# Miniprotein binders against q56419: the designs that were tried, part 53

Target 1, 326 residues: q56419
Amino acid sequence: MEGRTLEEVQEEVFKRHGVLVPKKELEDLAKALEEAGLLLTEKVEARLKEEEEKLKRERPMRLAGLSYPEGEREARAFLEAFRASYPGEGEEARVLLMPHLEPSRVPEVYGAALAALEKTPPPERIYLVGVAHRPLKEKAAALPVPFQTPFGPALPDLPALQALDALLPFELFNTPLAFREEHSLELPLFFLKGRFPEARVLPLLVARRSPELGEALKVVLRDFPGLLVLAVDLSHVGPRFGDTPLTRTLAEEARRRDLGFLERLAEGEPEAALAFLGANPTRIDGVEVVASLLPLLRERKGKVLAHRLDLEAPTLSAVGAGTLVL

## First folded at step 22 (miniprotein)

Design t_2
Fold by OpenDDE base, fold request of step 23:
Structure t_2 (fold): chain B 326 residues (1-326), chain A 120 residues (1-120)
Amino acid sequence: as target 1 above (326 residues)
Amino acid sequence: SAEELAKKLEELLKKIEELLRKIIELAEKGKFEEAIRRVDKFIDLLEELIDKLEELVENPLTKLLAEMIEELAKAILELVFEVKDLLKQGRTEDAIEMIEEILKAIELILEMVRKIAELA
């Protein structure tokens, strides 16, 4: 509002149109709307404060019973079914790129990730780097608390997290509320914890490219070796993302972008992968993560195990997902 | 016409109210998954409402009133995310309480939309 009061506007309408706006009823209603807005805001603030205090202790599940089973037995059956959806064999991963999309949409892509994990020696720790779908105070953040899973808590690697924080020019432990509902960590973590129950986790989010993060992680990984996981989706196209409904041409472009990105990563050329996307017209989700982790992705050769562009029929939109091992 | 648009907005608001009541019902039954899906639908409908409010703007007064509705609608959107989070946690009572406050806010929006239509 450019500072105009209801009274000023009422006076203007009267002057221009000769219409006396019923002042009192409108004023009372306007006041009621304002008061309602304030009350709702206060409720939000109270909830956010409560959740922030909880996040000092643990990150509870949010997608249990929705995206995956809450019960351990059912969760194990879920893992096996997803693994079965990918008919291939995996390869040992030092770096795993996997989706964070709703698992039911791309089961074989998660299955490919599980296949890679089967060939991967159990790591002491997992560096799980997700995409921040909410704003962060800094370019990247970590949450140094247990993440709940159906397989028990994924415990943080505090020494490694502290070592990482010490090497960053910003406070790593920022914006805890961004982790509350962040599915880019929760969904991959389900699969990771299910396969590596004893692994510690470094849950990381990237909002904006942080070259400092990649350099710091490269140093930390020397003293604290582990599996690096990029939990990223690929193209986002269609009306949900500001495009026209999915067409064959749009789908072909999305696939071309996705595969061209993944293939260049598989060749150990992450800078070429980023350059290939340019302005990222199909909105590959993992760009900022990859851009942050360049030092860890360079010269590593690997293989694309799976890719899918999944149609969300109700919105005529599609999301790309892939599994890459390095 | 402004009257036709107001009627459409009233119909939309009515659907929103019905949806909120259905979310309450589902939450009370412990059908949290279904409730959460309907929360997402609520968000979509509320965003549609916000977009359509711009069409009611004919003069500085209606503009101001539409802006006030939009501000409240944004506050509702913020709170409904908390509702969704509460439902994910099985916190039924807290979720319902917040939905009831949202319902009150929707009623105020409905009244304001009617007034805008009268002033148009």
Scores: ipSAE 0.697, ipTM 0.913, lowest interface PAE 0.6, mean pLDDT 92
Fold by OpenDDE base, look of step 22:
Structure t_2 (fold): chain B 326 residues (1-326), chain A 120 residues (1-120)
Amino acid sequence: as target 1 above (326 residues)
Amino acid sequence: SAEELAKKLEELLKKIEELLRKIIELAEKGKFEEAIRRVDKFIDLLEELIDKLEELVENPLTKLLAEMIEELAKAILELVFEVKDLLKQGRTEDAIEMIEEILKAIELILEMVRKIAELA
């Protein structure tokens, strides 16, 4: 509100228009609206506090029964079906870039990730770096608690997380509520936990480019070796993202940018990959993650295993997804 | 006219009320997936309400009243996301309690919109 009271406005209306607004009834309604707003806000705050306290112990599944099966048997069948959707063989990954898009939209891209994981020796720990779709207090965050999956809890690597925190100029363990519904961690984690049930996890979110994160992780990885996973999507184009409906030209541009980005990463040139995007007009999701992890991506050669630009027909929009091994 | 807009807002609010009651009914029956889909529809209608309130501004009084309604609508929007989360968790009683509070707030908005229409 621009700081005017109902009384002041009623007086102004009376002075300008000679209309005496039924003061008491409007005052009572205005007061009731204000009181209702306060009550609802208090309820939201109480609920958020309850959820934050729960997140000190564990991160429950949010997409079980929606994006993937809740039951372990059904979840294993789900993994096998996704692996079967990719006809190729994988390669050993030291770094895996994979999507976090709804799995049913890009099954063969997740299948390619599973194919790579088949060729990867079981890691002691997985550094899972997702995209923050909600604001963080810092550039990056971690949640040092078990993440629930159909395959049992993904346990945090507390020693490695503490080592990372100690090397960062900011508190790593910030904004726990940002992890509550973050699908960029939950969806990839399903596949990772299903393949590597004994691996510990470092669930990390990036909101803004943090060069400090990449440098700190480079140090931590020496003492705490593991698989690095970038859970990122690619281009976001169409009306949902502020563009015109998907056209052949727009789709070709999105694919060009996606593939051009992934190919430069596969060549071990992450700075060239970022430079190739420029202003990022097709809104590649993983830019801030890649920009944060430059020290870990430099000079690593690899291969693009899969790419898809998936049409969301109801919105005539499309999202790019890819799988890259380094 | 502000009167015509207010009538459209009243119709929208009535649809919202019916939808909220349907969500409660579905939740009580344990039809959580269907309830959640209706919650998503509620969010869409609430966003439409907020967008239309911006058009209700004809004079300083109607502006102030529209701003107050918008503030309450935003608070409802925040709470409805928590309702969706509670439904996903199978916390039916807690979800219904919150929806009942949202219904009371929607009734107040409807009363205010009717009053604005009378003043236009």
Scores: ipSAE 0.338, ipTM 0.799, lowest interface PAE 1.2, mean pLDDT 90
Fold by ESMFold2, last read:
Structure t_2 (fold): chain B 326 residues (1-326), chain A 120 residues (1-120)
Amino acid sequence: as target 1 above (326 residues)
Amino acid sequence: SAEELAKKLEELLKKIEELLRKIIELAEKGKFEEAIRRVDKFIDLLEELIDKLEELVENPLTKLLAEMIEELAKAILELVFEVKDLLKQGRTEDAIEMIEEILKAIELILEMVRKIAELA
């Protein structure tokens, strides 16, 4: 019916069904509906413009009271509980892979990340690389503003961000609205800021693989050393993600893909990790981030500390999460 | 029947209007947590409306009109998420202004539902 006017449809209905509708009354009401929709859309656009201007100054907490406590005291207790959910010891990380899945779903996986941070000397800065869940104007983006947390603002490392921007063939600071509700930065940042309150942050998003980003980051890390964090989830399987009902076979495949991917990364073989996934049939979330950061992952050996494929009973679906230190 | 469906949709739309007016009242009293919970219920009711619109379709004309209602309802959903954000920020007057525009749009949807029933 695309492209047809109300008049064309009225004529077709009269020809087919013999029903005559009062033309003016219906047309006036249809016009009023259309005009109301345009007005509401304009108000949404004005709100988005307002929020975009605010994001040029700071990024407020969006998940406080939902995914983690808003108050600092409660937030510290939350961190302690998550660390306790992982009974093992971590290892020092120069690169940390951790999830961005809802923390309560995979507490020991976040606990493993905290255990790794305990063994890691406090960095001057953290390169936090998440997965863009909203479109970006370019393959990757950053937002060079303070990110609010219950532990105080995570301040941007402006010199490092500027150096990175200067090395890229595209504007790095290109899509502020993509950061408005981006949990792949906010959730890991809560844990990172809680453990490293003095560290500055480079909040980065990847939408599509960018070899240029990895090469530029390798140069920037030389002059601005810090902790590299890949904030990524693993397999996404089941009806929520477009599959048929989740079966034991699909779940086993997802676990096998997750662990095979992580183990190859732990061996310092990120290209092999990507090749192992093939067409990525279980939709591992972190492939574009890993593919962007190859120069920083090659020959860097480490250990998988934790993994869970978390089942979501209401949707008969599952999401994988892991903790890897390199 | 088409009359039974139109009656159900009209009742749903009246519940939606009542809920929106309650949200305004709660916002004016500074009861933002309560207001936000009611916005969540409004979203559920509006999504129920959208799901039921396919049942109005009997011919190409009612299909076009149902699609117009759905488009407006989707615009309302987009705006109401901004209303929720404004309430979280305590921006009462801004939130109420937007809710009043949503109320006007809901009245138009109600009029169109009644008109579609007359076509049946």
Scores: ipSAE 0.698, ipTM 0.926, lowest interface PAE 0.7, mean pLDDT 91
Fold by ESMFold2, look of step 22:
Structure t_2 (fold): chain B 326 residues (1-326), chain A 120 residues (1-120)
Amino acid sequence: as target 1 above (326 residues)
Amino acid sequence: SAEELAKKLEELLKKIEELLRKIIELAEKGKFEEAIRRVDKFIDLLEELIDKLEELVENPLTKLLAEMIEELAKAILELVFEVKDLLKQGRTEDAIEMIEEILKAIELILEMVRKIAELA
């Protein structure tokens, strides 16, 4: 039926049902509906162009007042509360894996990240690698602008970003709009900027695994030392993600997959961690980031500090989050 | 029945129009947080409209017309997310201009639903 005109459908209805349809009335209205749709789409496109132009200069907070406090004083109290949610001690991180799930859902997992940052000397810069939730024009992207936070702007490390761009076989600065609402950068950045207010940032997104990104980052990190952060979530299970409703056995499998993945990363064996997941039946979010960054993860031993499989009771689904230091 | 479904859709569309006019009123008063909350309600109603359009299908003609309505409703949904962002920015005139265009589109949908009811 696709591709048929209104006239062809009207004729078919008359042949099948014997109802004569007023041709002009329907044609005029159908045309008006089509024209209205085109106009509204054009207005959306104009708005996106405006927002893209703004993103070339700065990335504003999108989640202030929703996921974290807008004011600096309240934001510092928020950090303290999250640290208190994790009673353990951290360990110095040269690589930190932390979630981007809504902080209030996994407070001790973010608290574990803060505990690790307590043990970590303030870096000159942070390589923040998140997961693109909107399409990118390439396998990975960066946005070389200040990201606003309640603690002031997180300034980009332009020399390191330029060095990275020069080493890649694709344009790194390729999809500004993908950063507009990207929580996988904004949520971890709140915690990182709050702890390391002087660190510059390389805000990076991965859409699809890029071995080239990992090799380039290995080179850039030699010349521009800093903290590498993998801002990723773990298992995604249940109907919201294409499964049957969450059962105890599915939840246990998701937890087993999450922990097995993290533990193998902690042993310095990222290829084994990926192989353990196989076809990734519980849809661990971090696989494309880990697969991109293999050269930076191999032979780095560390610890899993925290894990939670967070239940979404209304959707009968769950999402895993963890904290790993290497 | 098809007549009952058309009446339900017409009632939904009239509620949508009322809500959009309330959003304009709130935006004009500078009550942006309240306007945004009502935009969230509008989104829920619009998604309900989209879901119910499949129930209107009885034959190839009503299927085609429902698909046309659904496409316009999806365009409206895309634009209303931008309306929400404009309200967050306090850009009252820009938000209202877009809401007025959405109202025109909703009136077209209502007119088409009424035509489908006449043809049933």
Scores: ipSAE 0.713, ipTM 0.920, lowest interface PAE 0.6, mean pLDDT 90

Design t_2
Fold by ESMFold2, last read:
Structure t_2 (fold): chain B 326 residues (1-326), chain A 120 residues (1-120)
Amino acid sequence: as target 1 above (326 residues)
Amino acid sequence: SAEELAKKLEELLKKIEELLRKIIELAEKGKFEEAIRRVDKFIDLLEELIDKLEELVENPLTKLLAEMIEELAKAILELVFEVKDLLKQGRTEDAIEMIEEILKAIELILEMVRKIAELA
């Protein structure tokens, strides 16, 4: 009941419409609705506190049975099917860009990532950098706990995470609830853990570009070598994202921007890739991650293995996904 | 017509109540997968309710009342996410407790929709 009191509205209705509103009965109902809302909000807050305490110990699977199979044997068959969706060969990666879009929407893009992992020596650890879909208290965050997968827990690399935290001008271990539902970590991790079951993980989220994160990671990677994974999607176009309905012209522009971005990254020119996007009119999701990680992307040449702009028919919208090795 | 819209909302709310009671029954029987599928249907129906609330606004009073209903319905949506999570964990008593609070809130919304219809 913001802005105007119930009494003020009741009087206005009488003046404008000539009906008398029973003040007490309506006021009692309005109070009851407000009290119910407060009670439900309190119950949500209690649940969030409970879940936050659990997240201090582990991050459970949220998408098993939805985006990937729950059982290990079925999960391995799932990986094989996705690899088969990409008929090409991969390249060894020290940096891998891969999507976090629902795997069934872009099977060959995930297949290309698997092909790259086949050519990549098993790393001691994986720096998994996703995109925060919930606000963070800082520009970036990490959750230093095991992430559950069908292949067993992905254990955190605590020494590397602590070294990273010590180098940042903000607390790295912030906003644990942002990780509760974060698919940009869970979906890529499924594929990564399936191929590298012994690798430890640094599960990182970026909300806003942080040059400090990239500089700190450059230092940490020297002492704690590993695979750097940018788990990002590309263009987001169409009405779901604030555009007009998807047209052939809009789709062609989105593909052009996705590929131009990836190609410039593949040339070791991350600043040029960002400049190419300008105001980012197709809302490429990965820009904040790339902008944070410039020191790690400069002068690293590589190859775009796959790309798809996938249609969301119900929303007349599309999302781009790609696989890049550096 | 405002009375026709209020009648449609009342029918939707009664269907929502029946669905919530079925979810309780399924949870008590340990049929969590079936209960969760019905939670998904409840979410669809509640989102339909929220979408239709804007159509109920014809004057400053109905606007205020619709906004109050909408805020409570949004709080219900947030809590039902937690209900779904509790069912996935097999936490039957906790899930049922929250569903009963949601039922009380739905009853209040139903009463307010009836009052709006009386004002038409």
Scores: ipSAE 0.714, ipTM 0.925, lowest interface PAE 0.7, mean pLDDT 91
Fold by OpenDDE base, last read:
Structure t_2 (fold): chain B 326 residues (1-326), chain A 120 residues (1-120)
Amino acid sequence: as target 1 above (326 residues)
Amino acid sequence: SAEELAKKLEELLKKIEELLRKIIELAEKGKFEEAIRRVDKFIDLLEELIDKLEELVENPLTKLLAEMIEELAKAILELVFEVKDLLKQGRTEDAIEMIEEILKAIELILEMVRKIAELA
């Protein structure tokens, strides 16, 4: 009964049931609820406007003191502890696939990323490609402002960002509010900025596969060389994601898909990696990013350094994370 | 019965109010992480409230009133995400101000739930 007024409904109830609803008291209360809703909406709109205006200048931290330390000294100790959690050695990365999951859930996977970064010469710039967990106006977006970190601001590479925008068939600088709380950029950036304090950053989000992005980036990378980072998680299985509680069978399937995906990427066969997933029944997070970056991943051989399927016990769900060097 | 359901919703709303007050207390103490965790719990309880509102629908009037509550609850949900973001920034005063407005809205919902129970 979309669109009926209180008065219309009151008249109908009176006609059908002979019940005189105390009209005035109910009307006053209904009006108060409506007025309250309007007031709250106005407050939300004001907040969103304030945050959008701030995002024209900088992207402040959201996860400092929650996911990582706010203080620089403590943040450095955090990096060292994460590095120590991975007993292996890294390899030089031209492309790094790393997680964006809560670091405490997969410390050794982040440790593997740090190990790779130790073997990587300091890049002039980092192309940080995350996953948009909120809708974007376009298939991909960038935010051309400093990102705050405990190690100081990660400064944008404006020339490279502008070059990328010029090659895309859509406006790259869209949906700034999608960056406000996007952990797929913030968490990896902590590790990247901590290791490479002088590197400029191109913070990119992918919502939907954009072959145009990969082709454009391939061109931009020639003139603006740098480290490409794919900040992606792997399988998402269990009740939080619409599955039954995690079982051995479900976990084995998630691991099989994660590893099968990563290994095919390590072989330089990103199309085969995507094809291997099919309908992506275990919901590998990185699919749209990889699908967008195919031109940059083809024929690159590398190595899987780490993988974990981490159980979230309260929800009996699990998320896969991996570190891949190309 | 509609009365029993209304009582359950009233109890839920009281828990929500207590939780909001606890969030304020934690924020005032600078315990932002703990406050944020309780905001998440608030969201869960509010979503539970929204889901249960459908059970109050017995006639066109109660349906309309339930829809009005749902609309306000959705507005609260949107604002509480902003509260969470403010807490992440350590913006205590702004967060508390918004929570106080949410508390007023919850009181209106409680009054409406009681009124629906009287009409059933």
Scores: ipSAE 0.698, ipTM 0.914, lowest interface PAE 0.6, mean pLDDT 92
Fold by ESMFold2, fold request of step 23:
Structure t_2 (fold): chain B 326 residues (1-326), chain A 120 residues (1-120)
Amino acid sequence: as target 1 above (326 residues)
Amino acid sequence: SAEELAKKLEELLKKIEELLRKIIELAEKGKFEEAIRRVDKFIDLLEELIDKLEELVENPLTKLLAEMIEELAKAILELVFEVKDLLKQGRTEDAIEMIEEILKAIELILEMVRKIAELA
């Protein structure tokens, strides 16, 4: 009833339209509607509190049976099919950029990531940096618990996470509920855990660019070496994202922005990659992650292994995905 | 007309109630996949209701009442996500408890739609 009371509105209707409305019956019903809404909201909040307590102990699979298979045998076959979608060879990665878009939409892009992992010595730990799709209390967050996968739990690297937390000007372990439905961690993790079953994980989210995170990670990586994974998507264009329907011109621009961004990163020039995007007119998803991690990306040269701008025909929109090794 | 629209919304809300009761029945039988499909249909119908609420607005009073219905419908949508999650987990009794609260809220919406029709 924000703004005006029911009584104020009823009086206005009488003055403007000459209709006398029964106040008490309508007021009682309006109050019942408000009370029902409050009750339902309280039940949602109770559910979220329950889920938050669970997330302090473990992060369950949310996309099994939807984006990837539930069973281990089927999950391994799924990985092999994705690897087969990219017939090329990978290259060793110290830093891997890979998508978090629905895997079936960009199979060869995930396949390229698998090809890179084949050439990469098994790391002790993986720094998995995704994009927060729900608000965080801080610019970035981590969840220091096992993440369930069809290949078993991905165990957190608690010493590395604690070292990272100690170096940041904010509490790293914040906003557990932001991880509940976060596909930017879950989807890449499926592929990473399948290839590196012994690696521990630092599951990290970025909501807004944090120079402090990149500087802290550079320090932590010296004592806790591992694989850095940027789990990000690229351009988002079309009506679903606030544009006119996808045209050949808009798609060409999105592809140019995606590849120009990736190629500048591959040259070890992350500041130039960000500058190339300007106001980010095609809404490349990975900007805040890259901007946070500049100290880890500078002077690292590498190669773009795959790219696709994937069409969403029902929405007349498209999303870009790529695989970059550094 | 406003009366014709209110009757269509009343029919929609009755379909929603029937669907919620069917979801309870399916959950009690352990048919969770079918129950979840019916929850998806419920969401479609509730979103249709929300889209049609703007058509009830004839004056500041009906605007306020339509906004109240919309707010409650949005609260229902948020809770139904939790219902789906509980069904996926096989937590039948918890899911049914929430569906019963949704049913009470739907009946209040139906009563308010009838009141709006009386004001027309």
Scores: ipSAE 0.704, ipTM 0.926, lowest interface PAE 0.7, mean pLDDT 91
Fold by OpenDDE base, last read:
Structure t_2 (fold): chain B 326 residues (1-326), chain A 120 residues (1-120)
Amino acid sequence: as target 1 above (326 residues)
Amino acid sequence: SAEELAKKLEELLKKIEELLRKIIELAEKGKFEEAIRRVDKFIDLLEELIDKLEELVENPLTKLLAEMIEELAKAILELVFEVKDLLKQGRTEDAIEMIEEILKAIELILEMVRKIAELA
């Protein structure tokens, strides 16, 4: 506590206000609060240490039984139902942009991703780039361990991960605890592993734009070819995100920004996509990921397969989701 | 008045206690999904508590006491994320143990809020 001690404050209050604070009872209570805080902190530290040690071996599921089925049979039925929710056909993907939002909110968008994956030859490896919703020590991170799924473990591509680490000016294998609950990897990985059971994975998180990551990945992809997946959401608007409740005007603006972003990406102009957003007033989630991967997105033409702005009714807020193939 | 605000905070804290007990009950019944949803509600209520603590500040003493409550509330918030993670793993006993410690901390906060009201 860089602040005044209870004793100093009690003395000041007495001097200024003539109020004698019942010193002993308050001191005892203050001490009890401090002791409680220390105890809780120790428990947190013990849990974090336990989880960090586990993350040296594997990343267990956190959303099984919540966002998707835990059992393999039920998980396969889940994939089929999501695929069925998108009535269209997919296209072959070299780069796939897909959501990481709760699947039940945007089933047809995930269905569009599955449709694209049906037209995609099985890759040897998947570069899965998510959004860090927790702070990272570096601009980006990777976790080089198996990720558990209902379809078995998604195994890391250690040679490709090591090659990437060697090309980065920072340690890639940082902040393992940021991965323990990160849904931006877990949710898309369910769909990817279900479709490509034999593919190795490079689970990557981006916290801040890293041009170095895109340049390094461009080199690594030459020696270690694979599918690039951007697991990103789009606009975040409404009270949950600091706006007024969703209105027609706000929804139209969110859709305009989402579609304008995706369309420019589909044209192979990722810099134009970023420029179109400017200060990003509708808070498109994938901006830092796209900004990091510019060298991989340039000149790639593709197609927007799906888009949805999904209302969260309890908060009158909405999140945009899209599927893009490049 | 600070006293009226303290009463509102006491009511909020009682709701938080009831919610924590309900989370325990749901966890004991193996209703983890429902328990987790209530943990999210707990987080919202705790954040509301933290935001309202600033309104109790009338003098340097109440400021210091509010800061102490806020510090403990932040520690609770950190631990409740671990509770949520344990519930996601089906680690019921460990989750309940941590919730019981949170309940004790909430009781201390309640006592401190009452004391602040007496000093206002």
Scores: ipSAE 0.697, ipTM 0.913, lowest interface PAE 0.6, mean pLDDT 92

